# Ledger of designs, part 1: miniprotein binders against q56419

No score or structure here was measured in a lab: all are predicted.

Target 1, 326 residues: q56419
Amino acid sequence: MEGRTLEEVQEEVFKRHGVLVPKKELEDLAKALEEAGLLLTEKVEARLKEEEEKLKRERPMRLAGLSYPEGEREARAFLEAFRASYPGEGEEARVLLMPHLEPSRVPEVYGAALAALEKTPPPERIYLVGVAHRPLKEKAAALPVPFQTPFGPALPDLPALQALDALLPFELFNTPLAFREEHSLELPLFFLKGRFPEARVLPLLVARRSPELGEALKVVLRDFPGLLVLAVDLSHVGPRFGDTPLTRTLAEEARRRDLGFLERLAEGEPEAALAFLGANPTRIDGVEVVASLLPLLRERKGKVLAHRLDLEAPTLSAVGAGTLVL
Below, numbering starts at 1 at the first letter of every chain, in headers, positions and changes, except where a header shows other numbers.
F, E and O stand for the ipSAE by ESMFold2-Fast, ESMFold2 and OpenDDE, each averaged over both directions (binder to target, target to binder). V2 = 0.75 x the mean of E and O + 0.25 x the DockQ between their complexes.
[cut] marks letters that were taken out.

## First folded at step 1 (miniprotein)

Design G1
Fold by ESMFold2-Fast, scan of step 2:
Structure G1 (fold): chain B 326 residues (1-326), chain A 81 residues (1-81)
Amino acid sequence: as target 1 above (326 residues)
Amino acid sequence: SKVYVLIRVDSPEEAEEALKLAKEIAEKLGLEVEVEVRVEDGEVWIIVEVEGDPEKVEEFIKELEEKLKEAGAEVEVKVEE
């Protein structure tokens, strides 16, 4: 509480820990710790500025050797194995929704995405929209540098990124550090670069609903045509996400919510998809991305190619993943 | 070695849970800690002073940071060796 006095702090410490701390000692300790904290903070800030400077040159791989192979030959074999896990033929995509969940957990869903990419003519650029897992200074951000992959660097589309930045009411290149460790971009990019090695990329993160991003992207896409990729996961259920432990009923409800959401998007009704989730409360990290990109999703009909609910037994939790082409 | 762990939480309830956690980890490792609570501009700060065997103090800090960051608390560590 904002109005608490030093006397109240003394009383709480005494009640909880049996220690009566003199007011002057509390004041002296607080001052000493604040001064020491300032020195530590300066050191941390200097280190973060150094890391930001490195990110001005390139974005290195973070998940190579963990989520995908480091070598190009091994990476190619890895992609082919994922494609083989999906028995269907894809559909051409102008907009692709795919997951960013650990690929080995839902191989058939990534396989469906690869099948769609096989049917899609190579785009000159990919608008890759992921979910921020770290705070952004603005509602959305981009990092205009090469992203390393086992298939070579994915080069930024600088003219398109600059056009986008100019049309937004905020600075697009606002939080470089948020991209240092961001699997919602790195994991889909691995698959996209493997299929379209010559395509340039606009790596975008959404933290909060930004209708201005969708409006600006609609304008930029007219002048800089490309493939729009929404890299989002679906339902998040269970204790790992602040919910009750997973049960068969909750898993069935999560599948229903995911498919209802995707089916409405496939009908070209993104507002109806969002309303459906509002009526059926669940945690879907893709909600903010879809809400931001409404102008790009309206009246685009498509098809749901795959859906799976990945079960995490140790945490009694689950994450939904799907592939949708529009 | 002597170390201060500064923990920022958003509520008195969160502060109580952080205090319990710090005491439990210290007890497990055979360390004694002194804890102070500050309230400034609506922010609640918990200051944990721990002194003892450097290896045990390091284990204390690592476990406490892991648990508190999982709960969404901000943690800063200042070492006075």
Scores: ipSAE 0.000, ipTM 0.116, lowest interface PAE 21.1, mean pLDDT 80
ESMFold2 (binder alone), alone request of step 1: mean pLDDT 75; pTM 0.689

Design G2
Fold by ESMFold2-Fast, scan of step 2:
Structure G2 (fold): chain B 326 residues (1-326), chain A 97 residues (1-97)
Amino acid sequence: as target 1 above (326 residues)
Amino acid sequence: STEDIRRAVELVERALELVEEAIRGNPEVVRRAIEIVREAIELLREAAEGDPELVERAIELLEFAIEAVKLAKEGDPEAIRYVIELAKWLIELAKRG
């Protein structure tokens, strides 16, 4: 072997995944919390059961009144303010990459996405692909119910979702609770529903790279054409993400990696975009989504409309966000 | 890493302070508390990634913590106690490594 020892492998895992919590410590924690909150355990289990049953019917808003206004009129004004924050005209999108970071932190980036949607003919359906922030039973999942928004419910495209499910080697509708608190779908959906109120949606989450998903989606998109949206954030740097405090050099490196990744995607070279990142040292969370959707991204040329690295001063951390049209 | 666990503990401690204020009916504080708890739990989940059994336990802890924060926001005294005990145990885990 080249010289990779077990110790070097452990060091790599340590740097990549952090310290593994020993099973005994996690079990002891769970037991102590259960003993402290015996009555709470029953309440939590009852509420989780109730939430799972509700998710069979609809997905309610969770961030209304927090990340966006609850009322339709106020929501419309809020959306138009984001559009106004971007001075450009946008470009037509067949594939749109946009962030799912808190919108108020990167208004110009969401404004660029809105500008692109303004130039895009209204699609019959939107394939909205987000990043799972909770474990899924499979590599990917979908929830085939209406998603509530201030602009009315975003209705699921049931025929297209069923066609997708039939082509996958796993159950697509496998983890409904993962959708209960999922901002990577809810925040982009607010903007998408505001611009395309008649479009149906396929709400999809990727937890781990799934080439099967990309292959199946390529087939489904031929029969059910629509707008593909990758709702992903870019670099995550600084102490909040297990990194050193943000410096000018680290911020420049994050911007370089974000833009290099986006520019290679814009050239229709998603494999080159992934190779450019290598070990993904600045933690671009779109990697698993891009790796899953390779068949849909190859040979599609486009343009980066906006990019920002948003500084979170109290934590000396930053998150990258961008808008790319293909 | 030990550093990641320490940061998760710090985030949970901040979330607990926000939960106490949120019980007094401040909507902006609720949003921030949910964000901080989510980030802390995601760090713990990633730390468990090498072991499928630990992943299952991390999922269970994540779901309980989210619901406990919501119940604490609603003023449930058992949920408030649970969130405080969760923070204490995360501090102990960070100290052990």
Scores: ipSAE 0.014, ipTM 0.416, lowest interface PAE 7.6, mean pLDDT 79
ESMFold2 (binder alone), alone request of step 1: mean pLDDT 65; pTM 0.558

Design Q1
Fold by ESMFold2-Fast, scan of step 2:
Structure Q1 (fold): chain B 326 residues (1-326), chain A 98 residues (1-98)
Amino acid sequence: as target 1 above (326 residues)
Amino acid sequence: SPEELKKAAELIEKALELAEKLKKGDPEAIKKALELVKEALEIAKELAKGDPELLELAVELIEYALEAIEEAKKGDPEALKELARLAALLYILALGSE
């Protein structure tokens, strides 16, 4: 087992740089880093505790100046440019599925989401459900603080969040640090806040399927009606994701699985959408969110507005993105 | 490429030199190793600039490294292997802009 881990590291270096690093050198590097880490642990733990404390008051922007402009005027123009990239009129959404991939990679897909939001009456609150990119202490989590955006802070719906917490068999506010760097919430929120500046938000992360979350949300949405947003990406294929290099066949399979999943959701058949994917061989991250939200997705018919499989040429990998209104 | 191979070799040579000094109980070598790890993480974050998925990956590597370090303090040999994996990944990423 010990040898296998270092062999994997050695193989990765060979794959990327064509050099076979002696295992002894990797072992020596690991030992040096371990010694360094023993001294740094207390300082890093103190820093994380400080960051966690800050997250009790607000969630600052992390991707401003990188994925979207920091200034309000520039952010507005940026959002309008994405809307212009989609030639359609959109459809009214009670439930919106949109991506959380870097927006510049799939502008027409975000444009389709914006078109749907233009046709949707302003909600009092948005249930924004993203995918956890860090381990959560429970199956799902929320952070009940203002999220900063270029359009002003997106305020939490505290009564609705507290009602949700009360109905769950676990503490909803269980992993604040998971929200410090979470693009599956920050990127969709940029677009949602730009369109619905007055709406409060329930920022939710799903790490693994939680049927109890869907059942609780069904109850909470009855008393606190709002827009449900599933912020999920679709297929993840290629070496970046532990897969073989992208081929025409693999790309076609990814598109087929993405579209088959979305079309079944559009027919109001979320169980059929999950069954269609089986073992999820192209790694659609929306599976855990859809499986958690089944009671909210059944018998809601809608339309797929956009889909793209975006190629990352340097790694021969690709990520699927789509916009679905229900 | 030949240039990338040279960069990888230089990083490994630097790490080995630091490891030898640590073996001899040099407190300055420990400080230099900490600086090297920090530098690699900053380069990885810069490489991920403009790509939130790569930025998330860099942050995940930091969180995982913290967990592995804490386990290694307790004498877990599996945690040492995890640190080796993270170190190699960080150095592959750190080759980025260079």
Scores: ipSAE 0.000, ipTM 0.190, lowest interface PAE 13.0, mean pLDDT 76
ESMFold2 (binder alone), alone request of step 1: mean pLDDT 61; pTM 0.446

Design Q2
Fold by ESMFold2-Fast, scan of step 2:
Structure Q2 (fold): chain B 326 residues (1-326), chain A 98 residues (1-98)
Amino acid sequence: as target 1 above (326 residues)
Amino acid sequence: SPELLELAVELIEYALEAIEEAKKGDPEAIKKALELVKEALEIAKELAKGDPEELKKAAELIEKALELAEKLKKGDPEALKELARLAALLYILALGSE
């Protein structure tokens, strides 16, 4: 590696500037930089260890003042404005699929989720399942600490988390640092805590398909009944996601893919929903969440309350978002 | 990315050029060197997106650049040399990424 890299550096400098830098000088520089890099890495590791220790006590807000207001009064008004963005009345949810996309991009989709929560009896606990945007040591993880919100801390349901951990073939509390910066939990939690301030939470992340998680959750939900929330975004299309520039045809295809997926879930056919995505299932965020939770989604009928494909014109890209109650 | 590598090399060369001008007592050359290194760090951070380990390295380089910028503002000549070394490190990391 290093030999190839230094040869490329030498060739590029010569090609652009007509200067031949001796390989010895590049080797000496690379050694000095490697030593400096090791020292900097040790400092970063010490900081990460400190952050991991802090996460044993609580999970602080990261998106307050950016995606939602910091103050409780302003946060309440913000939440009610989102509810007002959806003209419908909602449906009672035992399972709720909602987005974790920036809320201001799809206000009526979050408004539909809020409408469903208004029709839902306050749960004792919420099983909040998001998508890991950072690697986990295992296929899934949880963080058993209070999550700060503008409405006060969302307290962990420790007995239910312990029951879940006991049923899994891996340690559930395996990657605390993955929760430090995780919008797939923080953004839905803002809305859920605002509507159900007394509910405890099981904050769960899925990185890869875990059928064991779905089977264990089915057992735990019998003893610890609660609301199951899947925080899943839908289609990701366009150059921002390493794909072709968005056209009207591709946007229509993405809307059809999103709705076909959601409608099959609403019929209680999650395997059919996954199959409908065909050869490109990874174009929908959170497919691994649905695949993990199959035992909880089968034969459970419901309704799609909202869907939007949010268009980002400057990048010719789009992200789909939807609200589904089961 | 070949395009990002090309940009990183160009920014490093400009930073070295600005350092040579700074040795002649031009304070604007020092400011130019800082701006170019900051741009190179932003590129390194962009390259690290999607990989948590590379993101850690990018964050560390940004912190080091900020420390060096403070020393440079106070007239520390060693900070100019360290800034050049940091720019070279970014180039090597850009080539060595997956």
Scores: ipSAE 0.000, ipTM 0.212, lowest interface PAE 13.3, mean pLDDT 76
ESMFold2 (binder alone), alone request of step 1: mean pLDDT 67; pTM 0.526

Design Q3
Fold by ESMFold2-Fast, scan of step 2:
Structure Q3 (fold): chain B 326 residues (1-326), chain A 99 residues (1-99)
Amino acid sequence: as target 1 above (326 residues)
Amino acid sequence: SPEALKELARLAELLYILALLAKGDPELLELAVELIEYALEAIEEAKKGDPEAIKKALELVKEALEIAKELAKGDPEELKKAAELIEKALELAEKLKKG
């Protein structure tokens, strides 16, 4: 269980067997397995230690052959097909917000991100900030190893990562196992590596808001300039996420919340974007990322290139996705 | 292959459903957890491209899953068989992981 989120398990079970297991039942089951000691037996602990040791050398692909092709030729064709799904032209990005949900669900949104990358000069490094779907020992973490992709390994920017670590009040490289199965980094990285094969990467996960991370990143980016990528999904609505079934009204509200959030970010007003979400009932997993990166987002104007609310009709649930350039 | 990876992922999902259905039976929960671990290791093995080893791992996991489903009906002899197949699958996955 620790190597997979409950949302991933629920989603896969539904996709393959047509059964929607309520999230609370999955949570109760995971807790029961942990309390019975089954998930943390000596055999499981030994296996986790082996996986952690392997992660000191490299981060292997987990979603190759599932969310994207594993062969380079097929992967390149796949990437170009996504670009073709977006009819517009991009704009240069200093900061790019893109989704991390299954690409086939929102191809035009990933296509918009690819269009923006086409207009962006190749960066020496990419600060890739995703959302932790597993607990971290600290508010944020990084893994300083090559991440495998069909386009070759995305190499870590070790000097920049070490500079970032030195400026933080906590150890940056604190939870390697959280990176073993992390689609919020793997899926955006596939597209980023395909477009910028020579760029080094800083793979970062945020679990809880960390103003310290944003302040440290502002300093590091001055000395190690690069492209900042926020890999975040938008509204999560419906029974799959513990909410009431989706209606036309709720879908319209989710779209308005997503666009209102993105538009305020595009105006260079990230605090206003967070305030706008206020007491809204929808969950946006990017909130903690945006809240952590405020110093990097203020006074930076840009444009929303794409937005979609992806409907999962059988579960009456939906997830929002967007592409924003700043 | 992509189809083999999808089948292994499907088996992991079925094992999770089995664990949910077996809630309250410590032996069935133990079997379900072991089968999930086997499925995850088999998926990792599939990425290395050894078709013979992958085929054997898939067969053992499928056999263990069928016995585990039957065990949900309450037969102690089937529990022993499921445990033995799970152990063989784990040994195979560990051996393939080494190389």
Scores: ipSAE 0.000, ipTM 0.193, lowest interface PAE 13.5, mean pLDDT 76
ESMFold2 (binder alone), alone request of step 1: mean pLDDT 57; pTM 0.389

Design Q4
Fold by ESMFold2-Fast, scan of step 2:
Structure Q4 (fold): chain B 326 residues (1-326), chain A 99 residues (1-99)
Amino acid sequence: as target 1 above (326 residues)
Amino acid sequence: SPEALKELARLAELLYILALLAKGDPEELKKAAELIEKALELAEKLKKGDPEAIKKALELVKEALEIAKELAKGDPELLELAVELIEYALEAIEEAKKG
């Protein structure tokens, strides 16, 4: 829930770090943030309630005209250009791991995903699992509404979502506002909807490890078969992520960690993939997603189609991206 | 010193509180950058303590400020990275307290 009292904030900080922040400093900060319009005031709360109400009807595009074209014809040409950026052939996917960072930064990686989708029979539904970039009330969440795309709305698979909700020990539809601006769903969905315009979607976000989600999804997938998509980025290295500036050595270490992780997933050994990261510490965006979906990844062999470590030169930082078919 | 590390932890907690509160309204995060700049000025005063822990905390705060400035351009990935960077700064402060 949005809207925290100063005493609740003080208590949370004390619990997490053993530091008691003086009330006067919290009051001064709260006043400054309120004047900047950042605190949950009555006006901000009313706006959030209005946005939450809108999300009961549909999820509008947020990145159209920025990360991908708004018009359908231009969006189609954009998608085909990404496919053309990958020189190889795809492989049929039952599970697809693809990135969710800005597509223009890793066109060959998205192209590899498109190649895999070309070899995959059209699914009736897509289980699209992304990473929550905003707090969720529970470990995971879903939003059961149409998601707008340049190719038309991606319709929710309501029966499959309800079956999933019934099997979970928490309410699945628990944080609509977390979906208002969520690029880990919107960017992969653009490519998926472009290739499978008739497929229904289960838009799922993972914030923390939820083994119960993986167990429930295994049951639901048996009765509601579909394509499972893990929309995750790989290594995050450099000052932008709290690390030292990128060097050739750190870049090669990141590439080895990414590929070691992906290759172990490709062997159908997701526990080994997670253990490999534990032994070779890295900041991989999708660890919580993979950890949640273990039952769906075990003993499923596949192939790494593409991998890239994309450099952000101004910050001497990099993000890894890959396409894996299982 | 333990007292200097507590002051750094307090600064990190104020930045963490800022990140938690700002997450509810990312469109106005550019204004939050001005508050982070004030936090940087406070960090300069803490340079009388453990120089290494203070330098690391100050560097993370400077990185957070640069990311916050980029959030004025409406990049949702930068919002997430700013929050994660602040959380990383809190972990670094905790590690420094252990020694």
Scores: ipSAE 0.005, ipTM 0.297, lowest interface PAE 10.2, mean pLDDT 76
ESMFold2 (binder alone), alone request of step 1: mean pLDDT 59; pTM 0.427

Design Q5
Fold by ESMFold2-Fast, scan of step 2:
Structure Q5 (fold): chain B 326 residues (1-326), chain A 98 residues (1-98)
Amino acid sequence: as target 1 above (326 residues)
Amino acid sequence: STEDIRRAVELVERALELVEEAIRGNPEVVRRAIEIVREAIELLREAAEGDPELVEFAIELLEEAIYAVEEAKRGDEELIREVIRWAEALFILALGKE
């Protein structure tokens, strides 16, 4: 991990917020921060190495008290409220697609996931595949440590993780720091651990398409059967994501693109789902995960249980979320 | 040095001024961000008196403040984007994360 250039900082701010910070302002800020010792220096690098060493032992909760309650009783009441927000009974899942968006934004979508888990026999392990929001040294990574939750630690399935690592052409445990603050794993894990407290987990992140990961996972799942969970959000539309302000028409188009993608996955046609996105332009963050896991998704038919396009009215933007069982 | 820490405090205080301007639209989330940033400023001031471990803790609190500001995309769009711009630039430069 190298320190960022001013051009990279300007580009990152523009990509995330649609605002160009003048280079002179960034130069003045960088100079002041360098003088304050807050830029990437020996002290910051030593701090990051210490955090990386801590992550070799366990992964602490980061969103407790923010996205979900810290206490076990409050956390269980929180799950019951989400389940109650979905009126259906769910369906058994061998593969579950669920969101990682802030749960309070899309309660019925998480409720649908809980309903599916309620109908699913308790798995010995969960293959939890999220999206890397920080760069990885390789196309994918895992962190083989206990992940703290309000329901107790989610323990890693070390034999299954080692079997997976042995089949991959790269080191699986390659970027521990990417897991320090990763909501695409932490938020789904909260719900999964609440429903299946005895299940071990394989916490996996995908940064770029890795067909090798999908092929290796297909082999590992034969010897270590479990529930496969794709923790992915759908459309990202509006000025917050570099698009035009959201209108009712554009929101309906985003909803149709999300549903078209999910419906093709539900038909067991993941290549058709990816092709549909190419023909119908959209920004779905699950694309790299689906593209990596093709061998696990082909010929598996299922059902879309819920979908919602969550509106950020002040920013005229939206994020899509859905629950799909296969 | 004490001078370098003082400059960091001044930059954080400028970011806080922009957050305070946005408070009317999203009082709970913006208030959370303001309190975290104020705590970071106090720790940076204490570190100026010879505690380097507090500087590292202040950096961690600044990360949390930036996350809270990111979540506060509910106020006036222009003011919120300006606040996020400064907070995100500070985060990227201070932590060197890509």
Scores: ipSAE 0.000, ipTM 0.239, lowest interface PAE 14.8, mean pLDDT 75
ESMFold2 (binder alone), alone request of step 1: mean pLDDT 60; pTM 0.491

Design Q6
Fold by ESMFold2-Fast, scan of step 2:
Structure Q6 (fold): chain B 326 residues (1-326), chain A 98 residues (1-98)
Amino acid sequence: as target 1 above (326 residues)
Amino acid sequence: SPELVEFAIELLEEAIYAVEEAKRGNPEVVRRAIEIVREAIELLREAAEGDPEDIRRAVELVERALELVEEAIRGDEELIREVIRWAEALFILALGKE
């Protein structure tokens, strides 16, 4: 149990704001919140049940009007503006690594991904592998329902999802609520659906290393060929992520770490990429995704199209993002 | 624990919405937003052992909600300043954050 006494809380508030809060008032507020919390338990259970039932039919847009435009016309213009932000040409992708960071922070990185998709023949299906930001009952999960987008619903590839489920030692459709608010799937899907409107999707989340997932996907991809997309961010540095404040040295280390990781993946050496991170301290989002998908990444050579370490000055933090085609 | 963090995030989103409604001419809604923030802080207290990323996201929403509350009734800043002090004190207690 990591908590502080009311005296410690009083001292911390004084240190931060120069104000002394009376202990009695802190006690009264804590009591009022506990009483409110007791009244909310039944409401919480009912609400979670309602949300789970909704997710059996479809996955609604969560970030429309916030991270991307709600209307189809505006969404199309938005997507084309991101493509224009990258001055280079893309390369055909059999495997695409792209970010799930807020798009406005790294427009040229998403633009590079769009350039790659422009050079890629339309796939029948997309294996979209993101990072679970909420706990899963198993190492990985999928949600076999239409995902709403401004370009229309991205339909699930039910035969391929069922084939995958049959090969796994756990239930694939195990945590529907984890998909309600999951930007690692929603943000890449916006761009993928805009470019490949007819493609069906396998929306997959990885929480912990699952070699079983990679082995099963290798079998399923042979029978149900498609585009594999790893929707992962790179270095997470700074207080926002539980680290020390960003310095020039830490930012340089993060850029070196990101590029060293991506370059080894581009050489078709994913084990070397993971070993490189082990030799250099890492906070890379997506390590568990790469570790799960090793059989699909070995011996595939490609190219790093873009990389950026996005600086968040107010929090002295940064997140790395990159586009890699294999 | 994770479900409690999720509900706390939803309560904070409702608080942000209530503050935006208050800006449109209903200051009475601010009291309800304050109550929702208090409830969310208690749920975060219980979920201190939860997923670090979910906790960080909930913290960001709390901070944003409090900023919006402060902006919404700047004419009665003493009351808002008081609520912010209490919310930050409980946040520090519950999560052990700076």
Scores: ipSAE 0.000, ipTM 0.190, lowest interface PAE 15.3, mean pLDDT 75
ESMFold2 (binder alone), alone request of step 1: mean pLDDT 64; pTM 0.524

Design R1
Amino acid sequence: SEEEKRLEELAKKALELAEKGDPELAREAIKLALEALKKGEKVKLKDVEIRYVDGKYLITDPLGITDEPIELSPEALYILALGKE
ESMFold2 (binder alone), alone request of step 1: mean pLDDT 55; pTM 0.335

Design R10
Amino acid sequence: SEEEIKKLEELLKELEKLAKELGEKVKLKDVEIRYVDGKYLITDPLGITDEPIELSPEALYILALGDPELAEKIRELLKKIRELLEEG
ESMFold2 (binder alone), alone request of step 1: mean pLDDT 52; pTM 0.318

Design R11
Fold by ESMFold2-Fast, scan of step 2:
Structure R11 (fold): chain B 326 residues (1-326), chain A 87 residues (1-87)
Amino acid sequence: as target 1 above (326 residues)
Amino acid sequence: DEETIRRIAELAERALRALEEGNPEEAARIARELLELARRAGIKIELKPVEFREEDGKILVRDPEGLSDKEVLLSEEGLRLLELGSE
């Protein structure tokens, strides 16, 4: 397990390694890379151990002042502005699919999620399932600590997390460092905590398809009912993601792929949604989450409230985002 | 290709140490060795369009992830970003 974890860490460091070829610029680059923790050195390793220990107590905000305001009053106004960006009404959610893309890029989509939360009775707990953007020792992981937000700490539901851990064939709390910088949890959590300040949270990450996670969650949800949130983005298209430059045709294909996927989920047919993507090469990061949660998504009918393909003109790239209520 | 990835990480660490020791010539040699190893291994290297802020003849580049408040000061003359894609 250590051998594989080390390789994954080394691979991640290499993937983020920027190289400036000429001379004096290497000095600034190498120093910046070490400071950012992108080069695996004794200094970086010691810092990671310290951060891992801190994560046993709490998960601090990383995107405050960048993706959302630090102050509670400003954060509240920000959240209400996003709600105002969506002209429709929501619907009650037992399962909510929402994005984790930078909120300012798709305000109407986050607004649709907020509209759904307005129609939803306050849950005692939220099962927040995001996508791991860093290696995990196992297929999935959780971090059982308070997550800081501008609205106060989102407290973990320790009994529910322990019940989940007991049912899994692997250690659930296996990779604390993967939660240090994880926007797929932090960005949705900002909106969820703003709407349901008293709800406890199960912050979960999926790296690879884990059917055992979905089966265990189905059992835990029976004893610990709550709102299930899938925090996933949809199509990733263009050079930023190793693809060809975005064209009108490729953008329309991405929109059709996203909507076809969401519509099949809305019919309570998650296997059909996955099969629909199978014929078309896709970089929908939500696939592994949906595949893991099949038992929780079958036979649940609902509605697609919003969808956008956000265009990043400088890179000729795009990311799809949607809000689905089940 | 575990061995190749480990060797790349080792070369990156050695380049950093050479820079800290005041030997930019050795650091550049190691960096070129790193790039050639990646090329031979078929590792795809993409130049990415990144927003640059020009200041005092220098280019300031944000963390490619966009999650860090850190900025990297890069010389305009020598700037060529080689990036392995990351989500």
Scores: ipSAE 0.000, ipTM 0.147, lowest interface PAE 16.7, mean pLDDT 74
ESMFold2 (binder alone), alone request of step 1: mean pLDDT 54; pTM 0.410

